# VHH binders against Protein DOG1-like 4 (DOGL4): the designs that were tried, part 82

Target 1, 232 residues: Protein DOG1-like 4 (DOGL4), of Arabidopsis thaliana (Mouse-ear cress) (q84jc2)
Amino acid sequence: MSKMRNLVEEKFLEFYESWVIQLELYLHQLLIAHNNNTMSETELRHLISKLTTHHKAYYTAKWAAIREDVLAFFGSVWLNPLENACSWLTGWKPSMVFRMVDRLRKSRVVLVEAQVKKLEELRVKTKFDEQKIEREMERYQVAMADRKMVELARLGCHVGGESVMVVEAAVRGLSMGLEKMVKAADCVRLKTLKGILDILTPPQCVEFLAAAATFQVQLRRWGNRRHYVTHS

## First folded at step 9 (VHH)

Design k44 (from s42 with S59I; framework vhh_7z1x_3)
Fold by OpenDDE, second read of step 10:
Structure k44 (fold): chain B 232 residues (1-232), chain A 122 residues (1-122)
Amino acid sequence: as target 1 above (232 residues)
Amino acid sequence: QVQLVETGGGLVQPGGSLRLSCTASGFTFSSYAMNWVRQAPGKGLEWLSGISGSGGYTIYADSVKGRFTISRDNAKNTLYLQMNSLQPDDTAVYFCAKWDEYLGSTYEFDYWGQGTQVTVSS
């Protein structure tokens, strides 16, 4: 059964589908660049720039959409269940990308000690930032269950009138908090990406981005395949 | 096998100070961020502070910021927590926790010690 979608969901779904297609194209280019040692540094930087711009475009669209309906992103109908299951605050968990960095360390790419140190510090910072955000989220989530809301819940959902207003106000409050937290999470994502890219050389950046994009695309494919297997 | 052993806990009066130590073995200590966490009676686990593998980055929970200082000696495979201005609310079992660098959760501690009891009481 398909979930009924609101306007925000529909619009973002369309956007995301197109965005993913473009990501796959970039992934192809990244893989070519990674496997082709003939590309100049300038060319690599250009490719990196394209990818970073692409990601920025995603967040621009996302932030516009969450202003309208942040709750849409906590269902994320444009994602399959596997993608949703792997989502943290409506996106990839920032600390997860360091697994991609780990891949670099295990590959033919040699990270110098200074890079390793910086990456390690960045990783720790990222994780602490995540934790901070989670604590703040907990505050909003717990606040939703204030005394009045708990009493309303006990009395039932059909109490109408003032009770409805109270619930709506509570939901609005939560939504505002969620929007803030989602933006905060996205900022951590962006900072993490930027941090990594600033530490890595252009070839290393390409490899990293390729790994990240591969994971994202494959996760979607795996999830979709599972859906087809389950519902076919 | 990874082992973490906390020491330095004890009874202290309010306003007092303690220095906790955690000795690590079974892994390359300097390669991993380390943390201090605590659990008070009847309460959940509370994260207090973290330090990067190199020691170049530290962070603190608001509850202990300005009072506690995390540090490490990688040559000795030891993590430290200097606790100043202790309050009764700081009474808890304190744990040293290794951070798994690749776990994608805030509960990403893969190893803990047995803990050391800190009691702040007049």
Scores: ipSAE 0.025, ipTM 0.397, lowest interface PAE 4.5, mean pLDDT 88
Fold by ESMFold2-Fast, scan of step 9:
Structure k44 (fold): chain B 232 residues (1-232), chain A 122 residues (1-122)
Amino acid sequence: as target 1 above (232 residues)
Amino acid sequence: QVQLVETGGGLVQPGGSLRLSCTASGFTFSSYAMNWVRQAPGKGLEWLSGISGSGGYTIYADSVKGRFTISRDNAKNTLYLQMNSLQPDDTAVYFCAKWDEYLGSTYEFDYWGQGTQVTVSS
């Protein structure tokens, strides 16, 4: 036995803490770029590329980890209770980022009609993809009450090694189903993020990424403070 | 000047059907996603369905999935909601809306019409 559960949690906790520290450094750079109108388009594109690479690194590490132990991502030890409560299939809900785009548009972002058209199309596509995944989760939950699963639970009461092997195979199957679903959700997240960045100009991308990073950082701080104050 | 005008509501018996229309003016209709939202007596706003600007993607609330169909005709600047298998709890004022943030509220929608009343009763 490889201690798979504890090892995955320990490794991803270390990775995530480092990843969040780097996100805060990038947020600082995004806020400077947003407030300083002297940066060139080339400099803005380079900063956007750093953030894009940073997010890709997160999903690369996450997908490696969920292949080993997907359950570590349900009620994650590296997230505080508020962050866990706000999670949709182990991460941010993809359509929520459109609220950030809308707020930026109302405040400081000037969008041309062609951008609005593409963003509005992407908004509904993202919600459509979310509903498809939610149907898959519903089917997964129904499968847990299926006759085959009930019979497998009955077999788990036997003392023989044969029944243990059958139960272990079923548990692996359930974990593989969750892994597929989590990866599908992450693909919607990445496609939504890429879609928005492809539509926006570099200054607008900086504003969007700053808003997104600010929300992530503030949610973590609010949750950490609430937990600390509530706990003796 | 942006306007949305809902029509097609009325009195219908349980199990019946109605088709609602929303005529848009004052903006490039085909560039915006459109939604149907309702408000029943004594209840809050309930989102029902959304459609992308191209009509390529549609989404539905669980309460109406399989019974209601959203569609649009961009040449006529018109949004539709085909309502089948109507139930007494579908009684509400129906509004068409585009997504926007309402300041100081839980609403995600901009709507400009007074809605169209649907009453499901024998």
Scores: ipSAE 0.428, ipTM 0.776, lowest interface PAE 2.7, mean pLDDT 84

Design k45 (from s42 with G50Y Y57S; framework vhh_7z1x_3)
Fold by ESMFold2-Fast, scan of step 9:
Structure k45 (fold): chain B 232 residues (1-232), chain A 122 residues (1-122)
Amino acid sequence: as target 1 above (232 residues)
Amino acid sequence: QVQLVETGGGLVQPGGSLRLSCTASGFTFSSYAMNWVRQAPGKGLEWLSYISGSGGSTSYADSVKGRFTISRDNAKNTLYLQMNSLQPDDTAVYFCAKWDEYLGSTYEFDYWGQGTQVTVSS
């Protein structure tokens, strides 16, 4: 027995490391734009579009990878244990981005009442879509457990290598169902991000994206070192 | 105080080569990953290359992959970028940059130099 990366894991590891480095550079640009307020609305929209394209590139690469091996995304080798512990269906939990939105209420770029109402409506809808996926996943796991129990009972009756083949077939069936669930979760993520960006002004979008990227980058740093050193 | 000083830029013909250096001070150089970033006239920052603290891992932007090589000499606190097959589109100010992986409460990307100008023209 050994633990080794398969080709999908190796390719996505290389992609993800480069993707995170570019995210860190975009984060720097977002922080400069936010802190210095030196960019025009056109320039801010262009920067927001760069971030949107960057996230779309991630999902394009992810969906290609999960088509080949969705299980690589459950306990991913390109993520540290802290990042994996914080994962919900192979990525960030959609409702968590509203924590970044809460930061905007306390910033110098304040939300107007109409925006607050739309964001609260979006938050409720996101939680509903999230819970729907959780229920579907639970039903899938229960159904798969019943199926697995039947297969496990049959394994005792097989001779030779049949037990391995039967288990592989069951795992393949599980993988196909998981791919569907992961894509459904990713669609909720993308709809939630788009919804927030559609509600916010360009300066608020910059602050929101900076907060989200900061959280993602810091979570990776904390997990990679397992050492939480902070300034006073 | 963290300080990064870039040198080695200049004017070069298309197809030529340059080697950039970045001298680091004010931190334990071997403990931190380093990056090269550039800014072309009228453009934003573009990430080019990464090297781990030990030098064991590197990565490159697609625009420079196969043409540029990042390396470091930890004994000299120096980062390098070997640039080959230079194109007019490589004209930019080049910065070396670090990100403090050990600092859990900060999220600012550090680049502490004035950069070094690279101009590729005939």
Scores: ipSAE 0.000, ipTM 0.101, lowest interface PAE 20.0, mean pLDDT 79

Design k5 (from e7 with A33G; framework vhh_8fcz_2)
Fold by ESMFold2-Fast, scan of step 9:
Structure k5 (fold): chain B 232 residues (1-232), chain A 122 residues (1-122)
Amino acid sequence: as target 1 above (232 residues)
Amino acid sequence: QVQLVESGGGLVQPGGSLRLSCAASGFTFSSYGMNWVRQPPGKGLEWVSGISGSGGSTTYADSVEGRFTIIRDNDKKMVYLQMTSLKTEDTAVYYCAKWDEYLGSTYEFDYEGQGTQVTVSS
């Protein structure tokens, strides 16, 4: 069934605002845990599990919404223009989190040789996965400027019900291609996050997650202070 | 239907050179980017190098940049990895892989060969 674009956008906007509020509450808990030397490993692992579940909930909701309207995620109305400008295929660029890991290493995170090696291996694999997706996106963008698209544009200038059918088929094909690429990118994001958390100790995981959530929350606040709004 | 056959591996001393080859069939070779990936003993898979379908663009992992060169011959449906200044850390099974259109099969990559073993030892 056909669905109105505005309904998908409105529904996900409501979800995202609630999701960000909960992220800020978890960030507060992470900062308290980081400053408390009395928390057990079990308590730290429970908190880390809450954050991973929260991120999985985001992707569950996102993939349901993308199935209905993937284009809503390109220039999203629930993100400010700064957040949209920093997006890579509708989300964070996976390799960027390794810069955050490097910052933690230089601050107060003591990483042993085995962890450094595993993080480097994960970084290389993540970069490989990114480049694979970027080549798919390049092909997709080239196809948009292809002879087929020029022919479709010419057909759209002619009167007739056939033109409507051809345009609808083309839009459906574009949406299906984008959905596959966005889901692939999201899987790289989830795998990269899990990989980092599997390598780090529970205290290091708390510090990493606190840094990541802080950056996400601050980026949103910086963008909102520029008084940008999206009404499209 | 897609087949990738790697060859050219062997035993070499540190500082030595090897040229790996990958013969491709079952797809329009020039329309796909090609990559080399490797799996060291007891470790996960790591990406090594990539080349665009036209051969106009190449990229390398930091660990091999300046030592390895990726080349392709679209007429022969071949991709090569020229390895110089080999180190013991380069010991691995090497696989060639193509970029799957729309990532239809997997998030990782599509490779079908058995790989070629490179052992760097004194």
Scores: ipSAE 0.000, ipTM 0.098, lowest interface PAE 19.0, mean pLDDT 78

Design k57 (from e28 with D31S W100L; framework vhh_8fcz_2)
Fold by ESMFold2-Fast, scan of step 9:
Structure k57 (fold): chain B 232 residues (1-232), chain A 122 residues (1-122)
Amino acid sequence: as target 1 above (232 residues)
Amino acid sequence: QVQLVESGGGLVQPGGSLRLSCAASGFTFSSYYMNWVRQPPGKGLEWVSGISSSGSYITYADSVEGRFTIIRDNDKKMVYLQMTSLKTEDTAVYYCARQLYSLGTFSPHDYEGQGTQVTVSS
């Protein structure tokens, strides 16, 4: 099991490093597009499509990996401590993107009344879905403290082959529950991202995606600098 | 120390093909993501293609997608760029480079090798 877990971690580490490198290259293209107001709508839509496809590729790879080892995504080895500390159910907190939209609105993004209304409706729905998942996580934590689970853990201390097998089966059942919750959270993330992009114009989408990518890249840089000094 | 030696450049006609090679030494080649980058005459550096440490993940710039193929051989410590359907716009000095950590901005001085010149002209 440990060898298989290490393989999942190694494969996703290689994938994630490549994915982040490509994100940084797309960020460069987004910044050029933002600074050059002569790009056509077709060119902007093509760039937005590439970013959307890139994010979908991440979730495709992630869901394949969590099917094999969901626990690898809690305290991930491919993320630095700062990135891990900022994670909500193995990724970004969906409601946080609306704070980014608000900052862009004040600095660079001019939104019409209809867009503001649709963004507010999406924000409320996203917070509702987020809170629903948080309640499910709380129920999961309560189930972990259930008397039966505590009893199984105590029985495992006797180091009998039969007791060990029962404990391992219980742990696998709990992992399946975590997988379901992580996928639910990722679905909220994808729906929120798509919702924002559907509301914004192509130039506004470029500004939003540039801000989001900049935050991800800078968070990784800040954490890597601190981690290197502390652990190297 | 770290050395990257590019070769395979030359004069080629539009629509032609050319294969570039990069020989790496002085570091654990199989642990690094590798890139091909080019500098056209009088312009800045442009990223062309990248390949992950195992070769499982490959990416291309829009301008070369479908025409160029990047390959690596970790046993030989080589990375290759197979170019087909070459255009005059592909004329540049081509460099190979270990993983670049930046906001997608490249400097001519970030590369260890002298590069290999590719000229596409009739």
Scores: ipSAE 0.011, ipTM 0.480, lowest interface PAE 9.0, mean pLDDT 81

Design k59 (from e28 with Y57W W100F; framework vhh_8fcz_2)
Fold by ESMFold2-Fast, scan of step 9:
Structure k59 (fold): chain B 232 residues (1-232), chain A 122 residues (1-122)
Amino acid sequence: as target 1 above (232 residues)
Amino acid sequence: QVQLVESGGGLVQPGGSLRLSCAASGFTFSDYYMNWVRQPPGKGLEWVSGISSSGSWITYADSVEGRFTIIRDNDKKMVYLQMTSLKTEDTAVYYCARQFYSLGTFSPHDYEGQGTQVTVSS
């Protein structure tokens, strides 16, 4: 990348590249497990646990980074333009993950009636939580613009270094609210993921995680190819 | 027909208290962030306090933090400003305002009311 990046962006870029490489390795293991009827329930649960821990590691690193600079996650330098275009509040849209679950119903793995009912209940709850966050984000954008306008207006008569410090403090304050909103969205993502995995059997969890990881990896590859063709 | 009607202002001595009220009508009150802004004599508008649609987010100007409390009642379509430890510098016309701003765009506040005058003097 031929752009100047801040320290938070550089550290998270390094983390994310390693995280994606490990995701691809786990995807390979998931595909082997899905194609073989030889793995025990214990072995499948161990693999599912590795993926769950891997996703938790992402959110641990993300939350540490957004505490330093939440704006780095809006238009992230570690994501290509296609990945950024598909983002909802700095990540995947929770309700869209149920389309991966719906695709499982058309494959070899069959969902029983009780699972279908629980997944539908979870889908409704997830959409409700998602819409609540969307309304709060809309109101945050309105409030952020108003507060930023007022603070900047106060500085119109003071062009010195004193004005710069006051603007930085005001922007930091606005960013704290945005950080809490991003964490709220990530909490919905983690609860949705856990909820799905709790409803599915280990073989179904493997197929679901393989589908999700495949989509994430392919989206990155498609975006990287088009970026090099259409930009520069 | 969007309408905001402010009330509760008056003359009060330094250190006194007042409670301002704003009655909203003509829009879905529970969907909007609400603000109190004021205009001191001979000065421009100064933002005082804001409250999110749910009441979960509340913020205050540094000059009033610890002394003023903003409250909303979505069932009654009301927003209030409880003012304590009033100072002469708090003398202003107080307006209730609905926000129309979005990130990347700007709109003026919707001041449908006449405001309510607060005068702090001995």
Scores: ipSAE 0.000, ipTM 0.081, lowest interface PAE 21.7, mean pLDDT 78

Design k6 (from e7 with S52T; framework vhh_8fcz_2)
Fold by ESMFold2-Fast, scan of step 9:
Structure k6 (fold): chain B 232 residues (1-232), chain A 122 residues (1-122)
Amino acid sequence: as target 1 above (232 residues)
Amino acid sequence: QVQLVESGGGLVQPGGSLRLSCAASGFTFSSYAMNWVRQPPGKGLEWVSGITGSGGSTTYADSVEGRFTIIRDNDKKMVYLQMTSLKTEDTAVYYCAKWDEYLGSTYEFDYEGQGTQVTVSS
C-alpha cells in the first residue's frame, strides 16, 4: 500500500529536493576550490560559511517540521530506500563523519599533531554522545511496550470523534518524546560538524565538506537507480 | 557524445553587458545542474554560477552576485549567463560545465567545449 503524503511531508519533500540540488551546486564550488591552490583564506572561509549556512537551513526546516509531525522523519518519503536504510535516528550517524576526515588529502595540506589530537578527542566525545542517545532511544522503545502501547490500545478501543481525540492526545505524548530524541541526535550532529570545522584549516575544511557532500549526493544517486549493485 | 558549445563572448568596455550561451547535447539536459566557470589569463578555474536542472534555484560567486544572472531553457537545451556591469577582472575564457557521475574519490566537471573568450578592456 502506497502511503499518502500529509501536508508536512509534501512541504518537506519540496524543501528537501531543492536543498539537495543546492548542495550539489555547492559541491561543484568545493571541488573547484579544492583543486585551486591560489584561493585566499578569506575566499575559502566564505565558501565554508555558505555550506554551514546551508546545513543550518536544513536543521531549521527539519525542526519546524518535526514539531508538526516527527513520525514523517522515520521512513521519510523524500528519501529513497537506500538513504532510509543508511539513516540513524532520522539522519547521518555522527561517528561516520570521521570517515570523511580520514579521506583528507595530506599531500596538499598536512594534519599537524595538535589537529590529530583534537580530532581524536572529538571522535571520542562524539562516540560517547552518540551511545548516550542510543541508550535513551532503547529505553524509550522498551517503555512503549509496557506503558504507552497499553495506553494507546485502551484509548483506541472506541470508534468515533471522542475516541479519536483521546488517541490523538496519546500520540502527541509519544511524538513529543521522539521529537526530543531526534533534536538531541541533531545537536550531536551539529556539534560534531562544528567541532571538525573549528579544528581544520580552511583548505582542509573544503576537502572535508567536499567528501561529505560527495557521499551524500552519490548515495542518493545510487538509491534512485535501485538496480545498482551494492556490496557491503 | 556529450557536447557543450559556448558562444557570445567578445570584447566589451568596463560597465558593458554580454550574454553567453551554451548549447548542450548528448545527455538528458533537465536531469543535470549546469554551471558557468571561468579561467582568467594565467590563473586557475574559478566557479561563477550554477543553476539546478529544473531552473528553480540559482547560486552565484560573490564576485559576480547582483551583476550576473544564470538562466536555462530546457526545451532548447540551452543555458545562458547574462553579464552586466562588467569589470576588467571578469576577463576570462568562460566554460559551461556539467558535473558528471562520481569517478573514483573525486567528482570532475565535464568540459566538452572550447569555451568563449570575454575581454573587458578600455
Scores: ipSAE 0.007, ipTM 0.389, lowest interface PAE 10.7, mean pLDDT 80

Design k7 (from e7 with S52R; framework vhh_8fcz_2)
Fold by ESMFold2-Fast, scan of step 9:
Structure k7 (fold): chain B 232 residues (1-232), chain A 122 residues (1-122)
Amino acid sequence: as target 1 above (232 residues)
Amino acid sequence: QVQLVESGGGLVQPGGSLRLSCAASGFTFSSYAMNWVRQPPGKGLEWVSGIRGSGGSTTYADSVEGRFTIIRDNDKKMVYLQMTSLKTEDTAVYYCAKWDEYLGSTYEFDYEGQGTQVTVSS
């Protein structure tokens, strides 16, 4: 129902704006930690835990919202056009986080050979998982097109309440398939994030999380600036 | 030119209270998150608290959560830090801080003010 979708969109918009504001405040804490040579390992681990909890809160809220209206996450109203253009299955592409790993190679806290090998293994595994999901999405799109075509043809010939029930059943089936696919993609995202944090030392985790948060915040700012660009 | 001027520090006994003030000028105050950071003797800078430009969201370091409150007044271009139940570990120079626009891969703190000294001692 369109009204239910509007409520889901409005509620998640409010959630997401607050979530991004809090991410920026955590980014500030990460930058202080990165530049502070006297912060204890316990203090760093605690900050990393806050960021991990913050990301988990996002997926908890997202999965509740997609249960109600998964289509709200395809071309989301709470994202600007640039953020939407960079989306892969309703979020960041899992392998993209390895671009943030390149920042650590230029850091004052250097990766040891054992970490480099584990990160490369994780990168290969993540790309493999991405490809599996892309194949599943391709199969789903073919099935979706077949269902839509059959249902549209049938709907054109129906009159009265029966046609409404048939359309609702078809839409429910499509939504359930998309919800499963989005959750599968999110599981790869969380698995990849956890994998990286498990390989890195606390100072390296802080630098990685700062890089990721900086990119996310900056992408939003670049997209928002587009609204005010009148001349080069 | 961005200017941040801190005040309100002093000597206080453990368990006491102080209110710090920061007067801001030279930028669109309501568009920037404001922070309090501190430097204890012999240590580097520690982040204490932050408040969004609109004032609608606040965050605190675990060491001060429940004891400190950050407030802003956008009309007066002021940020405040209300400190209660002060401990000897809170002894530090306190700075009001604004991060600059994103500069490549990081933000630079704009806290070139003199700071305000807080000493918690019996």
Scores: ipSAE 0.000, ipTM 0.266, lowest interface PAE 14.2, mean pLDDT 80

Design k8 (from e7 with S52Y; framework vhh_8fcz_2)
Fold by ESMFold2-Fast, scan of step 9:
Structure k8 (fold): chain B 232 residues (1-232), chain A 122 residues (1-122)
Amino acid sequence: as target 1 above (232 residues)
Amino acid sequence: QVQLVESGGGLVQPGGSLRLSCAASGFTFSSYAMNWVRQPPGKGLEWVSGIYGSGGSTTYADSVEGRFTIIRDNDKKMVYLQMTSLKTEDTAVYYCAKWDEYLGSTYEFDYEGQGTQVTVSS
C-alpha cells in the first residue's frame, strides 16, 4: 500500500518545486520594481531577461522529461488538483494571458493605440494556433481509441513474448505523438509570451510579468490551502 | 494583526558590517517568503533579498550579491540580513516585507514595518 512515482516524475517534481520557489522570489522583485520610478530602463530590461530565461529553463527541462515520459505531464504529481484542473495540454492556455494584458489596460498603465492594435492581432493569431492544436489533439484521441481496440483484440489472441513487443511498440508510437502535440502547444506559449514582451515597454513588461506570476503563485497557494481545509 | 518589527540599523563606516533583524507575528510565518527591501534617500523602494518559507532558497539583487546574506529562523519567527563590505550606496531605510495573496490583484507587499535606518559614511 504505497504511492509510486517513476524516476522522471521524481526528478521533475524536484525541479518544479525549485523552479516555482525561484518564480515567487522573482515575483517579489517585479512587485518592488513596478512601484519604483527611479529604476532605469537597463535595470528593468535585466529583470525582464531574468524572467524570460527562467521560463525558457522550464521548457528546456520539460522537453527533456517528456522525451522520457510524456504521460507524466498528464495528471502531473508536482501540481495540486486545482493546478491540474486548470491545465490545457500540460500547461497554461496561451490565450488566457491576454486576460492579464486586459487587466493592465484597465490599470494605470497607458497603452498607446499602436500597442493595442498589435496585441489584438497577436491575440487573434494565438487563438488560431490554439484551435489548430485542439483539432490535432481531437484527431489523436480518436486514433488512440481505434488503436487501443486493435491492441486489445491482439492481446486477446496472443499469449507469448510477441504480444509484449507489439504493445511496447504501440505505446512508444502513442507517446511520440503526444510529445509532438505537447511541444507544439509549448511553442505557441513561448511565441505568445515573446510577442507580448516585444510589444510592451519595459515598465509594462514588468507589470505584465508581475500579473502573470501573481496568478500562477496564487493559484498554487489557493489549491494547497483548499487541500489543507477540505481534504485534511 | 500582521506585525513586522525591524531592528539592528545604525551608522557604520564603508567596508563595515551590520546584522538587521525582523520579528514577525500575526501570520503563519513558515508559509510565507520573506523579503528585505530598502529606500535610499530620494529614491523609491528597492528590492534587496528574498528567502523562501522553508529557508531552502534565497535570491539577491545584483548590487548586494556576495555581500549580503538572508537567513530565517522559523521557530523564533525571525528573518535576518547579514550585511558585509557596506558601501555609501547601501545607505537606506531597510524594511522586511511579505506578500499576501488574499489582498487580491494588488502589486504591492501587504505589510512593511517602521523600518531600520542604515547609514554608511566616513
Scores: ipSAE 0.013, ipTM 0.531, lowest interface PAE 8.0, mean pLDDT 81

Design k9 (from e7 with S52W; framework vhh_8fcz_2)
Fold by ESMFold2-Fast, scan of step 9:
Structure k9 (fold): chain B 232 residues (1-232), chain A 122 residues (1-122)
Amino acid sequence: as target 1 above (232 residues)
Amino acid sequence: QVQLVESGGGLVQPGGSLRLSCAASGFTFSSYAMNWVRQPPGKGLEWVSGIWGSGGSTTYADSVEGRFTIIRDNDKKMVYLQMTSLKTEDTAVYYCAKWDEYLGSTYEFDYEGQGTQVTVSS
């Protein structure tokens, strides 16, 4: 278990460092594309597809890792303390991306009424799904303080085969519950991202993705500059 | 003050090769990803290639993938673009660029100088 924990953390740290480097390089491409009125729709769609594939690759790697050790994603070693402090169930809070969408409404690229309506419908749906997950997390945390769990913790203070097996079963159950909850949150993130991209035109998608990537990259830079990250 | 000075452009025949150079000053070079961008006649600025600060990661526009190679020398504060199998569509002014902090709703790359002209013609 300890070996598995260390291996999961090491493997995902290596993946995440490479993934964030590639995200920043894609951000540079998005920024140039955003200021270029001569790019074809095909070229813009291909760039959007690269970013979508990049985000899907992150969740593929994450879901493989949480099957092995979901607790590694709570207080992650590959994130600085500021990034960890801003996390909602191991990632970005889905409703926050609509703040970036609101910025598009104030840009030179005007959203048409049909888009505004669809984005508002998506915002409401996203908030509903988000609140559902928050209620599930609250129930999970309350269950941890339940008499049965307290009794299992007490049994864990005894050295013996039977009490060890009972504690191991309980910990396994807790990990499975967290894994399902994290995956549910990630599904809301992916549905929200896809929904926004489906509503927006290709130039608007580029602007939205640039805003999202900029926020993620800047948050990492700000946390690192405060000397919060110790590397050993 | 950030300064980027491009060189190495010229006239070349289709299928030919050129190596572009960019000399950087005024910032901690190894801490920034460097990019090559180009402006073809009658078009806007197009992103060509990027390289991470350490040089360990690179990415390319599909139109140049497999033909161009981006390299950096952090000790010399240089970034290079090795271009092979050049096409007439590669004709453009090439600029060296880095991304920096920005504010507001408009996003900009930090690039300076006149660029270097690449003309692919027979």
Scores: ipSAE 0.232, ipTM 0.684, lowest interface PAE 5.1, mean pLDDT 83

